# Ledger of designs, part 13: VH-VL binders against Protein ULTRAPETALA 1 (ULT1)

Target 1, 237 residues: Protein ULTRAPETALA 1 (ULT1), of Arabidopsis thaliana (Mouse-ear cress) (q8gza8)
Amino acid sequence: MANNEGEMQCGSMLFKQEELQEMSGVNVGGDYVEVMCGCTSHRYGDAVARLRVFPTGDLEITCECTPGCDEDKLTPAAFEKHSGRETARKWKNNVWVIIGGEKVPLSKTVLLKYYNESSKKCSRSNRSQGAKVCHRDEFVGCNDCGKERRFRLRSRDECRLHHNAMGDPNWKCSDFPYDKITCEEEEERGSRKVYRGCTRSPSCKGCTSCVCFGCELCRFSECTCQTCVDFTSNVKA

## First folded at step 3 (VH-VL; framework fv_prolgolimab)

Design c6 (from a3 with heavy chain S31D, light chain N31Y)
Fold by ESMFold2-Fast, scan of step 3:
Structure c6 (fold): chain C 237 residues (1-237), chain A 121 residues (1-121), chain B 106 residues (1-106)
Amino acid sequence: as target 1 above (237 residues)
Amino acid sequence: QVQLVQSGGGLVQPGGSLRLSCAASGFTFSDYAMYWVRQVPGKGLEWVSAISGSGGSTYYADSVKGRFAISRVNAKNTMYLQMNSLRAEDTAVYYCAKTYYYDSSEAFDIWGQGTLVTVSS
Amino acid sequence: QPVLTQPLSVSVALGQTARITCGGNNIGDQYVHWYQQKPGQAPVLVIYRDSNRPSGIPERFSGSNSGNTATLTISRAQAGDEADYYCQVWDTSTVVFGTGTKLTVL
């Protein structure tokens, strides 16, 4: 959102104007300050979202996902897991905001001020906002133009299309299964944003983790690739 | 069983190009982010580049952005580093490495043997 | 571009305990990994995620991480422990290595 000047008082008192200088996506709400945030895993790339900071110390993250998704309210820890950092449990360092065009971890910003104050008063927040998640979207680069094309991993068929594209060293934009596109078409802005399994229904199907290292939707028993063989050999028969 | 075998390297003039290869075996290659780390002789370790399991996301140290290109061919279990516009300060032993956990722990448990790149006239 | 500060060198007598520090602002909010490197060889992971040992690493190696300092501890030092040691963290989207410490076993 654009700047919401003069309409909300409480949020404007959370941080000094100079403390929010050069932060991207700053929006001041009635009882919160919102900024652009993200989390990087080298395995899956950048997940981009919005972070709201409340005077209670609560932190709420909302991804730019499919409308109607129940994933509009995540804790930073849940967002870290969703972003591909499943076992890291270091969200203060792994969730970042953009300051002066650079990724800066939450631990090095003033945004944790109220969280830290709350932690001193009470040992923990009793809120959990994690929602059901499906497979994270993956990207396949064109062998000709180098542009990334987005593959959604929501159904077994979609996972198979991605699996086949990944196995093709000569994959090109013309091979894209969802639309007839060429190397002339631009990459979708925010191609590395996280897209989730929710469409318009809160009922998500697929794995319960945003980071799926193998499940019956994305691994195939008839496939001889090492990933599918490893999964099949480790499942209870 | 789990190993990374490197090839490429050698002597190149400033402004030249060179491609390094890293062949993986003994693990599900596409499940891991892969890395290049370099070390100037007698100096410390420096991260160079990373590539996601799918190959869809790439990352570079500021010192090599725009000059180096990391890529992978999962069907061949091989990763590459294309180095262009080489400078004397790029002279180093280059290592490929994989992460310890498949969940992006960012610790490197398996390293290639290293390959020396010398940029000199 | 954070700096992970390590002492240039540490000396330890045979059988005694060596401690190698890795300093960084709020490094306790990051996982610290430690590598051992002997001349002409690739680095070897000796501690991951602050305090965990990979299979094959002797119990003499241990780690801790809190506040602004992570520490690699090598108890009952042996001649074969002589090497360069590097700490490593994840910083947002980049990998950062420490400056390195040469351990000499007397």
Scores: ipSAE 0.493, ipTM 0.796, lowest interface PAE 2.2, mean pLDDT 80

Design c8 (from a3 with heavy chain S31E S57K, light chain Q30K)
Fold by ESMFold2-Fast, scan of step 3:
Structure c8 (fold): chain C 237 residues (1-237), chain A 121 residues (1-121), chain B 106 residues (1-106)
Amino acid sequence: as target 1 above (237 residues)
Amino acid sequence: QVQLVQSGGGLVQPGGSLRLSCAASGFTFSEYAMYWVRQVPGKGLEWVSAISGSGGKTYYADSVKGRFAISRVNAKNTMYLQMNSLRAEDTAVYYCAKTYYYDSSEAFDIWGQGTLVTVSS
Amino acid sequence: QPVLTQPLSVSVALGQTARITCGGNNIGDKNVHWYQQKPGQAPVLVIYRDSNRPSGIPERFSGSNSGNTATLTISRAQAGDEADYYCQVWDTSTVVFGTGTKLTVL
């Protein structure tokens, strides 16, 4: 167990203990499972990294190719390119994890379970006018205490509240819309890293107001911020 | 079977106190925010109070702030509304309600049967 | 406190379509929920998140929400649809209900 021993954590619920027992570098976080991963290229040999798997289906890779490497928010596809396989575009087969001492492609592991589920959900959502469920939970930092507060982006109204909070450079814990919170309250469990794009668009550049760039839930036609204007202009017929 | 069963209403003099109860069954009570909504006979719905699933956060309409106290005992699957310093304008049918999804402020899918509170001299 | 404006009453003939509106500034940015209330009964959720029907609600009930107006549409109206209807939004840690509309089925 990487964190609090004996406590139930979201990360510990992602996979059965038996599914992880032969994998190298297993570390269970609050809302993720981390394992050692890598990608082999003729340019650089084995590039070793750490892969985090989230219940949302998100996959985040932190490169460890050299001490001080700044590539800490890579998608698997970006990591494949970073490792020297820019033309392959087959990260599910080229990014591997160590199981029983052997390199095993991600496509042959349980680690893609939530990624596959999320991808299917997004495809289904494209055929409905209902709320999208592909949004990741986001964190907004307090300007006073620096603690992160968790926003769940499950409805258009919740996305609106997050959008407004991200646009406020003076946002504070007391402005949290779901519950009245002070700077003395504990920080939310989970990763505070900002992710780029959404599961179906892992190469997305990201956005200031949320992690999804092409969605009716998180973009507002009446908003004059550049991200909302760009989205509205691009989808309008 | 998911349901909310209310009790504790009645007639009370202005300035008096009354406690309403809402007993829940058929769902994991501690995971859902709970609400009190009132309705003056023949008029519309008015939100009164809310409590988070853990009971750690409570909210009140300005008209009842400082007089009403919402609470819950998750081990007993029961929520309460303690009403103090009652006024004639507090006369209404009081409903308890469960939020649709977890602790998010969403639709109210399950409502209690309602409890009449009459404040008169 | 913001108010969601509904017409006091709407009349519809049996088998025809009733439309009940809910007006609010930029209400299209919010999730609108709709409740049906019959005399002496607690409200019943008929539409959630603008256009979704809970299990057990007939397909005759539908909703939409854009700009400053949300609309509850009841197709092929039946005598049993006669009731008061309320819209509701979640607005920054508060619950706001519409003024209510009495639907009469002729």
Scores: ipSAE 0.000, ipTM 0.399, lowest interface PAE 18.4, mean pLDDT 75

Design c9 (from a3 with heavy chain S31D A50S S57R Y100G Y101S)
Fold by ESMFold2-Fast, scan of step 3:
Structure c9 (fold): chain C 237 residues (1-237), chain A 121 residues (1-121), chain B 106 residues (1-106)
Amino acid sequence: as target 1 above (237 residues)
Amino acid sequence: QVQLVQSGGGLVQPGGSLRLSCAASGFTFSDYAMYWVRQVPGKGLEWVSSISGSGGRTYYADSVKGRFAISRVNAKNTMYLQMNSLRAEDTAVYYCAKTGSYDSSEAFDIWGQGTLVTVSS
Amino acid sequence: QPVLTQPLSVSVALGQTARITCGGNNIGDQNVHWYQQKPGQAPVLVIYRDSNRPSGIPERFSGSNSGNTATLTISRAQAGDEADYYCQVWDTSTVVFGTGTKLTVL
């Protein structure tokens, strides 16, 4: 081999045109190929994102759940966790791309051609100091007015209020300090941008993919409910 | 203490409708996705439908899509399966189930007792 | 076209080790859960996420998952282990059960 024909490998040389046929969201960059991807949890639904494949085998995901989602340069495992599959650790099957209109796991695609799992097992991604613990906006129906009340799970206090509302079969929104807002999920497919059809403020946009099933913000050590007890027990394991 | 109690099964004619109920106790119902799984007598388990914790997302097996509707009323700790346009092949024991917490969140840790649905003339 | 295939039946002698397989393309990239079902009863979770045991399940039950085959292993088999066993995975946005295996303890 003379190192003449393929000395410089650009994004356009990573895959043949035929290999990317029928994949949704294909964009070829200078040193990567980008496609639409996603991850489904039954609890929270579909999270959609963009996946970039590099010749080094590196995979980077940018979450597109909402315009306010600041999740960039996620590993596939981190994206799987953000999508509501926190302990699954099977991102090769749980992260999918769209081929011919159907969800196809990464493990069944050519996109893992350059991936090297052994080189990644000892790697740690440095978190940005500005990175947030992201919780999806949740909705609880009011027993008095029949409308759904949006809870923004951005602080421990907000998570506590939601946790208490969920445990109360007679919950009423009149007792809570936040404005009553009625939100409806709006979804743009292809590049999923979830707007919770709230007319009060642009900042009420919800997020369906940047949620965890349990963390120190949304689970409480002093609580005796099954979910909090299980989280506390499993954190120690 | 954690329990799922089912009701609403029975005999129904082809083309008829039936609603199954699954009443939950002993856990924070709205924190868990809920599922319907059926089993034709003498055969294996088949997933039918799932619903997110809030009720905002629903999923269906291709065999029941357009005919069955899953729903939940979190304030009443109850999940439902509305079955329309029933066929003889829908004859099965129907189980409701919940997933576990945290590291078992993808596995069905608690199941209801099952409800027999018979579709026959 | 079944996605997950199990043997129809497996026999094991009392005190010996039974192995029940669950076959699927690249199943090692999926979390496999196992359920035990006795006649007239609802299924019971015996293994979750490939190899983990729920509280109350004996240490005789273990699991593995690699490549195209997941395996439920029941060591020191007892008469009470006689049941149907099902593997289960999440396939992107659907739930898939295996075809089921009847375990007979002789």
Scores: ipSAE 0.395, ipTM 0.739, lowest interface PAE 3.0, mean pLDDT 77

Design d1
Fold by ESMFold2-Fast, scan of step 3:
Structure d1 (fold): chain C 237 residues (1-237), chain A 119 residues (1-119), chain B 106 residues (1-106)
Amino acid sequence: as target 1 above (237 residues)
Amino acid sequence: QVQLVQSGGGLVQPGGSLRLSCAASGFTFSDYAMYWVRQVPGKGLEWVSAISGSGGSTYYADSVKGRFAISRVNAKNTMYLQMNSLRAEDTAVYYCAKDYDSSEAFDIWGQGTLVTVSS
Amino acid sequence: QPVLTQPLSVSVALGQTARITCGGNNIGSQNVHWYQQKPGQAPVLVIYRDSNRPSGIPERFSGSNSGNTATLTISRAQAGDEADYYCQVWDTSTVVFGTGTKLTVL
């Protein structure tokens, strides 16, 4: 079922008007707040962009560094690299917004409020404090070459890629969005021990019965496949 | 005490159907994978089927795939094996068993149920 | 399907050490479990994950697993150890049992 979006937060509720008062480029959307942002490199100067903040903590940047630049939905780290700071890996300090006419690093703004909350919830350093056991690797067979390709289910993006591969009866590894997997390459499995996972072990402790069927990380509200429909129907209110 | 009590079984003709039950007590049933293992009298152990703790994943031996269906009702602490299109070679003592320490080893076994398929 | 090969029978004198082997291609890369079965009874788990003993199993029972052979070792054999013994692995999506070994204590 698709009707599970009643919990989306309105963009106007993300920040108080006073918190955004002095920021440049503020646009309040239905499920986000957008502001002008940028990153300065010695080589290329200022790259300007638009930053969208979502209630989930997700941050998306659309680059406007030069006329015709069409980079969309960049992470702040990807934008830092795009802007000419390829090795810096300090995007919280290097990506800035304009407040009162001055460049202010994201680390000194309220804009990271939801990011910090989501990062704390997903912290792997807190496993001993009752955090759920990490998902096991899963494998999907390629229709072209017959090799099994490894999917690590540690993030929502990884679960989405696996979910898409599982739902495609004509899936081929050459369609994988990362250049590191091709039909000509060796199978990634190569382990001396059999990996535990949904099809390999009935005792898998991921989610309810296996890593793919029992949690919100592995299920997508927009998906109408039987697995996602079944999950939605079986989640207790 | 932790135990599995089996019921069902009996004599059926080839092509017939039979349902086995395995009632669990003394542990949190939904936390454990469960298994069916059979043994022809005087012969070795043969795995039949497995089901995950929630019932979301099922596994079958090639010899029974498409004919047998494993299921569980966690609210009643009971697992079932529905056996359809039975053949003479399905004649065996059927055991239910509980997973141990997420190892796919079986620490607790039912007492066994005899199924005889004869013309 | 993979096959786990065991000797049909092994004899051991009272108080001596019995060794039961379980042969399989690259079995050392798998977790091997061992069961004891006496006539008319359900099997009893005696070793899990190659070398671990469940609660209540005597220290006389030990296991090892390397290369193509797993071994169940029963030291200081007792009359009550006389039984059939089976090794077992989980292989991808199936459970595989060994062919079984009858242990006789003389």
Scores: ipSAE 0.000, ipTM 0.403, lowest interface PAE 13.9, mean pLDDT 76

Design d10 (from p11 with heavy chain S31D Y100P A107Y I110Y)
Fold by ESMFold2-Fast, scan of step 3:
Structure d10 (fold): chain C 237 residues (1-237), chain A 121 residues (1-121), chain B 106 residues (1-106)
Amino acid sequence: as target 1 above (237 residues)
Amino acid sequence: QVQLVQSGGGLVQPGGSLRLSCAASGFTFSDYAMYWVRQVPGKGLEWVSAISGSGGSTYYADSVKGRFAISRVNAKNTMYLQMNSLRAEDTAVYYCAKTPYYDSSEYFDYWGQGTLVTVSS
Amino acid sequence: QPVLTQPLSVSVALGQTARITCGGNNIGSQNVHWYQQKPGQAPVLVIYRDSNRPSGIPERFSGSNSGNTATLTISRAQAGDEADYYCQVWDTSTVVFGTGTKLTVL
């Protein structure tokens, strides 16, 4: 029953000793646990770094890919992109830690325990736990390069930017410098993979968890997911 | 239905050139990285080259670097392998292949039928 | 470049279980994929990410991967399973194939 609470570090309570024993680079801080991590890309090979896990579920990475590289407080997604994977959508599988000398993806480790708990708390918790988070992205063709550009529609400003782009027949992505809209194919690839529409008209775009019915020209009018409701409200304002 | 249809193989003299083609259908071609893999008759598989969906990034095995050039024309749904300064050891069946997702470029879900390239005097 | 070592050949009796190994340093920490190739044909994906089967591949095909050895298991072997089998990993900046195994069904 030994208990030295006056000398105990909060970080020592995040994981059991047995859970960390074979991990490389383990350092226990006041409110975090730090381990060595990395990400492998086809272009640049292995980028190595340090990952800090916080009880809030926050994850911070400090890059050590090259002597003198001083990227600090990166999210795992940002580190995935920094390491040469420009489409930052699979960080749970692409960012790894070393356990027993082996590269083990974060998705197969205990290190995501608090991240997963924190992510669940962001749910409305209305006993609809089988419902997936709805992400509705819209696309507008660039008149200059001919490619479609992603608008994520998560904020009032993003919805207005999309609405303005749709109203401009000469819209060019280069004229609207917004950090989530680029001409880079890799950044846009994942969302272009997802087909969104209604069963009656290909001109009606709904999210993957909802449908748009009733009017070929009126997108979102019957979509009841939170993202689509927010979009409809924001474009009216 | 996903299909990869290859053409352009044949017999060529050492030091010669050949251009292989891979015509894709059944998926959004520009969203996927594409690959060339070769196989010497009776031997194993060897990766040769890769190209990103946009064509902006290209990759080569050390054995072909500087001699082979991979390219694609997304408007035509076609990928090419330009093979220059061919050597006897380049004799192989060449396959084009796609991955299921660009940033899940770990495995090949569809392969072309293969094109035989024979380099002989 | 890492080398993925496979036995040159494996024989199995009709209806019995065949096991084809793929050896590599710390291969259990990597995702291993398996291809079947019949004479004169292109390779066909039979297992991806260690143990997953694509649509159309029979349940008789299964995979495992731990430590230094990945294994393709073909239960209730049929004459039509006779082929060359290749393991594959994505390692750093390259695609690495195993040396290949010829499966003979007796």
Scores: ipSAE 0.000, ipTM 0.390, lowest interface PAE 22.3, mean pLDDT 72

Design d11 (from p11 with heavy chain S31D T99G Y100S A107G I110Y)
Fold by ESMFold2-Fast, scan of step 3:
Structure d11 (fold): chain C 237 residues (1-237), chain A 121 residues (1-121), chain B 106 residues (1-106)
Amino acid sequence: as target 1 above (237 residues)
Amino acid sequence: QVQLVQSGGGLVQPGGSLRLSCAASGFTFSDYAMYWVRQVPGKGLEWVSAISGSGGSTYYADSVKGRFAISRVNAKNTMYLQMNSLRAEDTAVYYCAKGSYYDSSEGFDYWGQGTLVTVSS
Amino acid sequence: QPVLTQPLSVSVALGQTARITCGGNNIGSQNVHWYQQKPGQAPVLVIYRDSNRPSGIPERFSGSNSGNTATLTISRAQAGDEADYYCQVWDTSTVVFGTGTKLTVL
């Protein structure tokens, strides 16, 4: 569904036209974008439905699997179960949309953009929201020696050390709690080249899908900085 | 007790046709998806085709699409694989397999004994 | 089109623990099933949906699936465990098998 005669539709702002190209069943609503979706169970075949994506990150599915189906406004997980994948609990890969005539899992589409942003989690992981592994490596310059120190951000402790270093304009690598890394060690040589490894690929130079908007590993309830305060307030709401 | 008994197979010339059969017993046949999986002697498993419990949906590997046709006759508890335009690369042991009865599990809980298909001049 | 990569072979000493891996991009988001196949026989399902054991399969068999790697673990290995092992996933509407691993019990 196109925008008519200058009407502004909020749904038209969710995705660029090129991002929705070749997707089947695209309809732009007032506050959502709708596409054809489905879930395959070989026992029951393909269950076809309509998926609506909202700017809040909410996803809503209306099933079209059988005449008289009463299942409206399902979550993707509920639709996965309804379609015959009752115990799978992997809807991001089991619910698909049609792109260029092929079934493409939601996890490989832009349709999860707002879902991932609303969770304040990295979009590269389909893991539970409490267990993040998608942070990329970050670097902090020493004010004494001028060297950059790598922080891997894989554990809460590593994130805390990075958070503290970023907040300290006079940070020195002598305060680094791990063994001193010499210029001849592989880790120190690597960090000087500004490579930003991620959990999916150590050769990754820092892709956009590794960016975290905030999570329980990298935000702290005891911290009074604005980003930690904002995260803590939003988690409780 | 669940049994899958296969028949058909044998030697066929390139470009020829062959039909495999899989006779099922010991379960409600129409409630389960059925599958064909092949294995070139000494090599790994390769999925060929699947059919839904009702027979209303069929699925094929790209390597056989347009040449093979899966079907089932629920009243006879039998599944078939019609193989047309056979190639030397289709030489393999063909297994029929039943989809698992563990809810939405996609594993194959019972397999037929296998049928050798040899495509050779 | 996705490929599931397994080591060609794994050796384990009698009574020790064998681990067979199945590598696939984001395989932790998929249900992984494992099959055992002995020469001249049809495959047998030994693990379904990542970590569940079918009735009749010894508790020595277990599975896990996380990130890019699924693992079949066989503890207290026995001579009778010597076989080829295949992982398998469902990719949207297609079935994908791993490349297979020959387990040798020494």
Scores: ipSAE 0.357, ipTM 0.730, lowest interface PAE 3.5, mean pLDDT 79

Design d12 (from p11 with heavy chain S31D Y100L Y102W)
Fold by ESMFold2-Fast, scan of step 3:
Structure d12 (fold): chain C 237 residues (1-237), chain A 121 residues (1-121), chain B 106 residues (1-106)
Amino acid sequence: as target 1 above (237 residues)
Amino acid sequence: QVQLVQSGGGLVQPGGSLRLSCAASGFTFSDYAMYWVRQVPGKGLEWVSAISGSGGSTYYADSVKGRFAISRVNAKNTMYLQMNSLRAEDTAVYYCAKTLYWDSSEAFDIWGQGTLVTVSS
Amino acid sequence: QPVLTQPLSVSVALGQTARITCGGNNIGSQNVHWYQQKPGQAPVLVIYRDSNRPSGIPERFSGSNSGNTATLTISRAQAGDEADYYCQVWDTSTVVFGTGTKLTVL
């Protein structure tokens, strides 16, 4: 049917045929490409699932690990946790796809192309985390190496990681689940100067979803945006 | 087995006091903020109080500030709600709840069974 | 002091789609969670962070959130879906629940 063919053609524009040729479970949808994926844990072995890649950079996983599993629309991080790797928080390395009959980590594939592109844009809404508005960057010193690590407070998860790092006097950057960003790099020092604090706008409203519940550590000192003003006025004295 | 088991509750005179308990099992209690939510029979859900995982921060709805005190003993995996100066409008089923993930601004995935508190003469 | 407005009741025929709305100023910038409550029972989480399902919740349940309205959608409604439904958000340092909607399955 023309409708079915039109849907397939849309998704086929995400990757070249040669980039998908050796992957197992390839299905091209209307606005996504789907492949077979999985995650291995010592306790549960291989959990098998289906991964959908969207042009927005969104990644959705439908679990097929066990008959009766009702999980669908999981993020890769949630699938990693579901598969028994609760503490790893390294889904790019632990979630794999099958290429030429071998397990290949997502970090070694073209499937992260749109995800990586979307990570550069603060204004993009994040469906998996629900945060619609970007907020400020913060930096925390590592107790092991002494280097500062950037927390881009763009999602609730990032705000929580910053909160935990600020509250831990022995925090180490090895506990950071994202790629390490170091202030030794000239680019990172320049970026910090430009984007420290709220998103450079005097009318910044902040992100209510990114602020931890009333904790002193999550207060954004000197921020006059409506969200920070409301947060401060509602926190216990 | 992740669960919250509540105890306490009952009939109390106006101006009286009552303490509710919520015993947790199956998860690392100190990693999660804990909450009290109440529901007047036949009406909707109303947030009452919250306590951070460490117990260092406590929060209260305006309707209960100065009268209720939330606390926790992480070594015993138990949270408490001390209710003082009780009023007729405090009559409700009280639920304890935990968040889905360690993020304290997250959804409530596990709820206690509920404890009825009746304030009347 | 923020208010989340829900319709008092919604009716749906067996096998049809029910939609329950949650209205709030700029609610699209917040994460919305949804709970199902049956008589005499504690609430059960059915949708978290706008559109995600917890383990055990059927794919018939879905959610969306934009602008001033969040929506819980229940496709292929079953008799067992009859319950009260509540939306919930975080407003800085407080928890806010919606007014609740009674879903009746005809």
Scores: ipSAE 0.000, ipTM 0.411, lowest interface PAE 15.5, mean pLDDT 73

